# Designs tried in a protein design chat: VH-VL binders against TBC1 domain family member 23 (TBC1D23). Part 8

Target 1, 182 residues: TBC1 domain family member 23 (TBC1D23), of Gallus gallus (Chicken) (q5f415r38to219)
Amino acid sequence: QLPADLRAKVWKIALNVVGKGDSLASWDGCLDLPEQSIIHKDCQELIDRLSVPEDEKSVLLLDIESVITFYCKSRNVKYSSCLGWIHLLRPLVHLRLPRSDLYNCFYAIMNKYIPRDCFLKGRPFHLFRLLLQYHEPELCSFLDTKKMTPDSYALNWLGSLFSYYCSTEVTQAIWDGYLQQA

## First folded at step 1 (VH-VL)

Design ro8 (framework fv_rolinsatamab)
Fold by ESMFold2-Fast, scan of step 1:
Structure ro8 (fold): chain C 182 residues (1-182), chain A 127 residues (1-127), chain B 107 residues (1-107)
Amino acid sequence: as target 1 above (182 residues)
Amino acid sequence: EVQLVQSGAEVKKPGSSVKVSCKASGYTFTSYYMHWVRQAPGQGLEWIGEINPSGGSTNYNQKFKDRATLTVDKSTSTAYMELSSLRSEDTAVYYCARVYDFWSGYYTEYYYYMDVWGQGTLVTVSS
Amino acid sequence: DIQMTQSPSSVSASVGDRVTITCKASQSISSYVAWYQQKPGKSPKLLIYAASSLQSGVPSRFSDSGSGTDFTLTISSLQPEDFATYFCQQANSFPYTFGGGTKVEIK
């Protein structure tokens, strides 16, 4: 197990966000998307599941909702619960990062590691290992004992996640983005 | 063998409270949320709330938030639901059910859904 | 709250028949829907989750379709052991809500 402070540093290095600026500094902070109520509900659900002091929950909720809303506005994409972004945000939220670092880590996962590079050596496999280790270290240890590497199960991850939660059209759009980067 | 075993049937007077237990075995108790659902005779299912055994955090259906209290005892792997100020319309079978909350793309198909249920506890509220 | 409207409330069918049960959400729940089977005197059993994944040990005659607000559960060839009440459930937002149930009676 890693100390909390060290984990945050390790993950920021793995996601290549050390020294990145604050993309939200110039944003007006408006939470006014047509789908804002869905974003708010999903973020509230995530925060309600966290074991954090009640007085910190409202600030954390605003940070998470801001991250998703800014990402949607800046990338010109629509939010839908079926996209599974809450699953990706959950481990990052546990790192207790400032909003700017939280956004930079989320952006890195969304745009650099998961879609296109998930099966390449190095950072993608390390990221899957970190996420698995964070949520179920006992299972991760068991998989190591059986000499099962992240690449033995990572291939099914994208298929399962997107196929289970999203329509064919949404899944196709995600894979189109991946393929167009080649 | 994964199993949830609930306490026995209860008969209560209006205005009293009831506390139902749910003992878990065969899995890591803190790796799953515990949900409570009730079913009135001949009626559908109604969600009461959830508790995270790891941290003790809870989420309630607003309809029950002022009367329901969810707790856990990690040392015995037991979850509890207490419902106060009982009314005749609270007559129902009460179920505990686990929800797999491990985030992993590999296992996301188990997230949010109640895969293992207790046998149910009939609570009868009558004068 | 998201309302789940399930129909029909009951159906009587012969062994070998195709049975379809519908479930409509009052707002979009994407694919966050599960289907449960409850036999008389027993607790509910998870059949299908995330609008496409069949639970381990569930016969292949059970399938579902739909996304957004309209969902269906299909039993392609009804068997005697399928006598039960079926429920849909949304897991998109709190509170989690269930359909009213469909009782399947085998003639």
Scores: ipSAE 0.000, ipTM 0.462, lowest interface PAE 15.2, mean pLDDT 74

Design ro9 (from ro1, 19 letters changed; framework fv_rolinsatamab)
Fold by ESMFold2-Fast, scan of step 1:
Structure ro9 (fold): chain C 182 residues (1-182), chain A 121 residues (1-121), chain B 107 residues (1-107)
Amino acid sequence: as target 1 above (182 residues)
Amino acid sequence: EVQLVQSGAEVKKPGSSVKVSCKASGYTFTDYYMHWVRQAPGQGLEWIGEINPNSGGTNYNQKFKDRATLTVDKSTSTAYMELSSLRSEDTAVYYCARDQYSSGWYEFDYWGQGTLVTVSS
Amino acid sequence: DIQMTQSPSSVSASVGDRVTITCKASQGISSWVAWYQQKPGKSPKLLIYAASSLQSGVPSRFSDSGSGTDFTLTISSLQPEDFATYFCQQSYSTPWTFGGGTKVEIK
């Protein structure tokens, strides 16, 4: 179990985002995708359900909406609620990262390879297997949309599974274990 | 043992308000969202809204937004649903229900026993 | 709002029968569906949630399948305590909406 102060550092190291630049620094901040209303709704819903200070909610909402919107624009990917990105963002939001680190962590999770052996041999394999058993058609659509390799696929669904089935604290603890093995 | 215990049946006249209580025990009250769902006699389930007991933050079904008010009293681990401007169509059993996970996953694992609200002259 | 349509509205079955209840969403909801059981005069009880996870204490004869818009609850061998009304619920997008219910009654 990691203390809160160390969790952000450990995740940033494991995802190889320490010292990465701000990918959003030159972005104009336009939230103008055709599916923007769906993105906004999903982000608002996530923020409304977080146990964070009320005065920080507007900043967090803008940060996660910006992360999703910029990712879609940069990667030429359409957003859909069924992709589960909101569930993936939930444990990251609790790390209290600056927007640049939030994006870099999200991008790394979506696109970086992590050794499958560490993932598939433990208890997390069972939970991941349950998700795959009942989400296989959506997964195929996801892979087609993002043009990703199987290793990227496994990483992306890990976050969605753990966020959906566990409290934020439990999800973060599971990610701590998995990422430390990477 | 997780329990949600609701207040007793109410008979109200059209145009009045009703306030139903739901007392939680057996878990940390502030860690889980509380939902309110109603069921008209012989009909299906209809979601009214949800409240985060820790922050007091609420989300409502648009159908009820102008009439429903959800509140909590953390000191007594009690949630409340108030519905104003009652009509005969509001006659239903009203349930409180706990969200399954502290992060709000919108599946309801424990339910109160229900409170029958009858609206008639 | 997402509409959840259940079929059939009722089904007559005998103990030991395999019972199948279907639920159709008006738009894609991935696999974010939960199933509830309600006995007369009682509160709903959560049976299945989140990618076919069985709620603690729920017998293994209950299972579900489906993705996108079409979902199925199956009771592999109906028991006397299973005669009840069953509801599906989408957990994809607010407002949370339920199917109209399927009453499983004695033949």
Scores: ipSAE 0.005, ipTM 0.481, lowest interface PAE 14.3, mean pLDDT 75

Design sa1 (framework fv_satralizumab)
Fold by ESMFold2-Fast, scan of step 1:
Structure sa1 (fold): chain C 182 residues (1-182), chain A 121 residues (1-121), chain B 107 residues (1-107)
Amino acid sequence: as target 1 above (182 residues)
Amino acid sequence: QVQLQESGPGLVKPSETLSLTCAVSGYSISSGYYWSWVRQPPGEGLEWIGFIYHSGSTNYNPSLQGRVTISRDNSKNTLYLQMNSLRAEDTAVYYCARDYYDSSGYYFDYWGEGTLVTVSS
Amino acid sequence: DIQMTQSPSSLSASVGDSVTITCQASQDISNYLNWYQQKPGKAPELLIYDASNLETGVPSRFSGSGSGTDFTFTISSLEAEDAATYYCQQYDNLPYTFGQGTKVEIE
């Protein structure tokens, strides 16, 4: 397991974001999508759950909302709460990255580590299954006992890199293993 | 079916402001996609200038940031490019293009014919 | 900024020949690369998107492959109408950047 102060550096290296350009550098900063109120609400709910000083929360909120908004604008995809992106951002927010690194990590996860067609069984699914077994062998044994196949739970979990179902600490540990393997 | 047509002055003096228009037909610019400007100096390659999203948000090439403004008029279905502090190096053919997207990626699927801008005294 | 380097800068080949153009990115861009054809005096035209997908209406003799930093564009059997300059373009990160272009001349 990685110490917290090393995790940010290791994840940035594993996600290949060291040396990447700042995509938001020339962005006008406008938070004006039709679904902006939903983006704001979801981001605010995430930030409200953090144990950080109140004066830091406004900066984090703006960073997270900017990341989602710019991703939507640059990829031209409509935001929806059911996409689970807030759950993907949760472990990244705890690393307290500059906005450019936060965006680059989010982008890399969305475009390189989460399969575009997450409904297909493949190598990413098998890697997550191995990581789950490594970090949570008792859970794997329990799910096998209840006749729950990996694809009945892991497809949903894979789409969120386990952040939907796991605490921040567990999700970060799983990502540590997955990024080292990938 | 989608067509883009640029227009503007053929000759502009150094230090002046360039104003170009791009008339779009066959698709409403407010309905979707990004809309980009790209330029090409004579005998050189292509350089992306910037885009405007169908909502009105813009993004510019850092090399030109501070000199360029991209805007639109939805009622006229027209895109605009303004560039100030012109230099001889800004001499180029200027294109507007639809910056299309789908699940497979982002690409310029329709281009205007281009308009030549010469910066000279 | 991501730098795109094309090779060669120009080539001459005969009708019926197979030609390959390469494009190298200064950093990993996954498969986020497009190829355009520009004939003299005309605007560029999309041929291939997402590294390997043919645009609708583009002849099957054109193909693309590659991922990461190394990409190839191939014309399997040159036609006279293929005389043009070809450009690669990345869309992994802003600003969008293009290769310098490869001029293809017939004979």
Scores: ipSAE 0.000, ipTM 0.467, lowest interface PAE 17.1, mean pLDDT 77

Design sa10 (framework fv_satralizumab)
Fold by ESMFold2-Fast, scan of step 1:
Structure sa10 (fold): chain C 182 residues (1-182), chain A 119 residues (1-119), chain B 107 residues (1-107)
Amino acid sequence: as target 1 above (182 residues)
Amino acid sequence: QVQLQESGPGLVKPSETLSLTCAVSGYSISSGYYWSWVRQPPGEGLEWIGFIYHSGSTNYNPSLQGRVTISRDNSKNTLYLQMNSLRAEDTAVYYCARGDSYGYLFDYWGEGTLVTVSS
Amino acid sequence: DIQMTQSPSSLSASVGDSVTITCQASQDISNYLNWYQQKPGKAPELLIYDASNLETGVPSRFSGSGSGTDFTFTISSLEAEDAATYYCQQYYSYPLTFGQGTKVEIE
């Protein structure tokens, strides 16, 4: 539905990253987390699946790994491939954004679409739907067939995304936690 | 668990250099987070001075850039603030604080140390 | 720099009252705003982050709302221990900036 050139611009506006500074400018670039090998492996697998020139892959790999590592360090959170962060980065990487915009978009998604309470609201929900519509049409179609309220889409997103990328036990634990706090 | 405690001279003369320390316990300053300095003149609001990231990189409020240096000693788990060319306007309570997520969530603060600049 | 303007500068209210403080940014900062409470002689303490999220351990009578340039902080049923100065803070861009503060006094 959106031309490729306009997609990056629309998503940046919707995620409110236009005019944001370079959050990684003050970072030393150290890739030294205890779970760094897992981060590297997951990022490498993502890059290996991209249809981009081989000489661009090393730069993209470093950018993606830096985004995840900086997010983990600045947020004091532990990385887990089970949470599907790589799948959130995949659509953003296809936009060919500078590293600072890539991080700002990823941060916005993590904090507005996967908030601490795992709830999506208003404007952020619309952008999340745009991301799904253009990169994960099967999942978007599944959400449509549920014919649910916006609040129900948040729960369906949680279940669908985590069920697809995580074990049943982990997905159920996440749902249980969300329902107890709802 | 995490505790921050500032210390400094209390009274400093104009044009001298201010040196403050912040002793951190319960967390290694080299392992994560942004470590910031924030000041508050008596009866006035808060002003962010700058931070040092756990890697050692720094960022300063442009209004103070050129006069302020934030550093650390990982072996002592201590943060430092040095500010030169002191003026009466620099009289304030100085806080060190831990920041998360771009340094915006100040989740742990020291008790603050009052610095008076007068002759 | 982004300027944060709070209103009112001070207010006086009774225990049980509902009080509202506003904060206005000089430019659109989306939802990138925190609220702090500072009691006399103490360091500030985080109450609300990301404009509307209550920090853990903070009483539910505190709430925040707003986006863009206009933000509101509310104490739904004032308690004696709520006598303090409240500050908003933007984190949309560096340098981080605070509002001038609103002093809440209990009658």
Scores: ipSAE 0.000, ipTM 0.448, lowest interface PAE 17.0, mean pLDDT 75

Design sa2 (framework fv_satralizumab)
Fold by ESMFold2-Fast, scan of step 1:
Structure sa2 (fold): chain C 182 residues (1-182), chain A 119 residues (1-119), chain B 107 residues (1-107)
Amino acid sequence: as target 1 above (182 residues)
Amino acid sequence: QVQLQESGPGLVKPSETLSLTCAVSGYSISSGYYWSWVRQPPGEGLEWIGFIYHSGSTNYNPSLQGRVTISRDNSKNTLYLQMNSLRAEDTAVYYCARGWYSEDAFDIWGEGTLVTVSS
Amino acid sequence: DIQMTQSPSSLSASVGDSVTITCQASQDISNYLNWYQQKPGKAPELLIYDASNLETGVPSRFSGSGSGTDFTFTISSLEAEDAATYYCQQYDNLPYTFGQGTKVEIE
């Protein structure tokens, strides 16, 4: 429904990143977290699925790995594949955003808009639903047919997605964090 | 764990230059975060002065009319504030503070140092 | 610059009371607002970031809500140690700006 070129502009406006500076411009670029090998593997796996020229894949890989690494360092949190961040990054990467916009959008999704504003029916909430449809159209359709409340759509979507990739304990920890923000 | 400690001259004369230092312990200032200076005149509210990123990039409050320079020394793990052409209105407690650019929240503050501008 | 206005400028309440402070931005700042507590003679401490997220180690009696231009900070059951001045701060755009502060006194 939205043309690809317009989608990038709409999402940047909806996530309020047009006025934000480049958070990574001043970062030293060190990819030295204890879990860096897992971050690299997950990012490589995402990039390998893209239909882009091979000479561009190295730059995209570095951008995505930098986004995750900087986010972990700046927020003092550990990375785990089970967190599902690759799934949140995937739609943004397909839009071919510059690294600064990619990070700002990723940060907004993770921290400023979706967890806090999921229930508000505003533009950030609608962007989350658009992201859900892009990610997992079949899961979205399943949730609709089960007559779940709008508030439970995001909860069930993330829970179902993460449960395929993570242990029960990790999935529960993620949901505990999400529910505390709601 | 991470601690910030300001130091300065206490008393400065009008038209002189103020020099303050902020010693950081428990974290390398070159490794991340942005590092800010914030001031508070006696009995008044807070005013952001400026910041320096761990890479050295700076940004300043335009209200200070270009009188401010923020710098760092990575080998000493120390931040500096220099402010020119002091006036009585610059009398304040000066704080250094750490913030994440992604959150822009000041999560760790120094204890503050009082600077009085008087003859 | 974005102007932040707090209400009230001061209040007095008893231990166990619920107190509410509001902060209004001169323009839409989305959810880009933090709340700080400052006790006399001390540096400010971060309590709430991104309008509603509680900082680690901060008691659950503190909460924040709001978006756009209108924000609320609440202490659900006031304790004696909560006597302080509270500040909101926007970070939607540089320069960062603070509200003028709300002084909370315990009777």
Scores: ipSAE 0.000, ipTM 0.459, lowest interface PAE 15.6, mean pLDDT 76

Design sa3 (framework fv_satralizumab)
Fold by ESMFold2-Fast, scan of step 1:
Structure sa3 (fold): chain C 182 residues (1-182), chain A 120 residues (1-120), chain B 107 residues (1-107)
Amino acid sequence: as target 1 above (182 residues)
Amino acid sequence: QVQLQESGPGLVKPSETLSLTCAVSGYSISSGYYWSWVRQPPGEGLEWIGFIYHSGSTNYNPSLQGRVTISRDNSKNTLYLQMNSLRAEDTAVYYCARVRYSSSWYFDLWGEGTLVTVSS
Amino acid sequence: DIQMTQSPSSLSASVGDSVTITCQASQDISNYLNWYQQKPGKAPELLIYDASNLETGVPSRFSGSGSGTDFTFTISSLEAEDAATYYCQQYYSYPLTFGQGTKVEIE
């Protein structure tokens, strides 16, 4: 489908980050949140799964940890593994963006494309459940038997824009469609 | 040439507060790096105390949190360590050290250390 | 806290010998491990960073390897000035922790 360099350009346009400055320019780079060890471990876990040269892994780790830390500090929000943010970073990391572009894209996704409570009220949530039944009927039946509500698992899947449960290639294809519709 | 030089009282009584300084020359402490304190009891190993980033943000070893404060004075280019409720077990050589951070993090520069003895 | 365990606690060897020190982390720390040398009466000095990278100005006889939980530090041809205590240190998570140290003595 889209070549990687063209994908980076298309996503930056769709997320409205083309020509934006370095959002981290005034930040001191300090990785010192109370929950920093959890952020570090989650970022390290992501980097360990990447097929990139060993000498590049430390730079990538610092970039994604900086993105999460700066987002938390600038937005005054606490980090938790269950928020699934690491999974949103996975497709973006594969684009090999500069840290400033990585942050700007992550920020845009967090603020424009992460499902909000309006999706819980509407037909999109119902359609998601029907699609899940179509593709994973045994899992759906098991979850129903255990009385797990669709919002207990679907929110995490939607909140990560499918990146937690889909391969990078499938996730990027989904994002291509999602972002090109905007 | 960047140099770190610790200084302190040498002897402090139990239950008192320890105050140490680390004078930095050859580099402005407000321009970068994490600046750390590490201690070593005589004949024992190294224990990280905490650090301060050049912006002023701090992080401490939980084993010492509540007893330790690390601060800096940019105009004097000096780092400080304050530790309260001293016990004999706090007797150690105290080092200040620079932590280089980029794609890796390590102590790349150390002061010579200052011995602090806690006794009556 | 991540516990760092070094082995042996001390060793004695002759000039020209090859010596190896090991360091084990209580959990996976990837390659976020440094090695320091401390000579009697002096501050520690960085030798190896990120498990295997030699610091500038450090002699090539020093080397490091490993990842995950098991790390090794080697001096390929021991010299008299290598008599010192060697420490591993992790920076995977806070608090930063050091191994207990390995004392290397020259015969």
Scores: ipSAE 0.000, ipTM 0.484, lowest interface PAE 14.1, mean pLDDT 77

Design sa4 (from sa1 with heavy chain Y100L Y101W D102G S103D S104Y G105Y Y107G F108M Y110V; framework fv_satralizumab)
Fold by ESMFold2-Fast, scan of step 1:
Structure sa4 (fold): chain C 182 residues (1-182), chain A 121 residues (1-121), chain B 107 residues (1-107)
Amino acid sequence: as target 1 above (182 residues)
Amino acid sequence: QVQLQESGPGLVKPSETLSLTCAVSGYSISSGYYWSWVRQPPGEGLEWIGFIYHSGSTNYNPSLQGRVTISRDNSKNTLYLQMNSLRAEDTAVYYCARDLWGDYYYGMDVWGEGTLVTVSS
Amino acid sequence: DIQMTQSPSSLSASVGDSVTITCQASQDISNYLNWYQQKPGKAPELLIYDASNLETGVPSRFSGSGSGTDFTFTISSLEAEDAATYYCQQYDNLPYTFGQGTKVEIE
């Protein structure tokens, strides 16, 4: 396991967000979408599972709700719980990023590495496969040979897996471990 | 090397307030981590009491019925535990421990030696 | 609160034996489980974190596995210095909760 600070740095490099500016700097912060109550509920549910002090939870809640709301407004996309964005945000929240980096990482995943319909199919394993295919084609080919099936818990370990993506051996070992447990 | 050392009165009477100190060396408590208190009655298992984050935020085990306050003094690099309305069943060895900072905890990696508190008349 | 149940409560084994301890959570805790060793008169020491990761400086004979609700801790070749009480601890939800402990004695 990588230290939290090193994990955050690895993810920012992998998603090519090092040195990106604060995309939310000029945003007015209004949480006023028609579906805002659903966004709030989903974000609150995610934060309720974290083992952090109460005052830090309120800051994290505002950060993730802002990330989703700004993304929807800037991309002209409607939010729905079935899109699975909360599952994607969960690993990113654990990286303890400033809000601007959190948004930039989320944006990069959503727009550079993942096809729009990936989340609509409710298949986190497919999301993982697409990201892995971009970064580790050899490992992806090996997994195809093994006929590995989707796992509903796949996204729970995504952050840890990508912390090690620069080392093929370590990535394979982690993947093998999770597949054996499934 | 990070080192934690608890100190306290050793013996307290029922209904009184317990005050414990945990001196930290080798690391600044304001710069990171959660800092936990854990107790262990003689011959029994471990019970988590609560923690304080390096920012000063706290969380407590509900089983202790609101009797606990955890605080810190950054200038002295010291953690404190206060527990009121003591009962005989609060007799235990009390430990302070360093916990991972952040949302995912990987464990309490550094512990003090513990201090025995006996609650008796 | 999440309840942690360890089995067995105690065991006796000889040097060189392999011993296994189990820990069950009352609800799904993913892999958010630690294992601690406590020798008589000493503070607990972290051995395994996140269910299966060995803490720095801990001998390789110690290992952990499992996820969800069922976890195991194994000592592959017992040494005399391994006589201790072992505790599992979940950190998926507050309050943190520990198993009742398993005492390992050397015959």
Scores: ipSAE 0.000, ipTM 0.467, lowest interface PAE 15.8, mean pLDDT 75

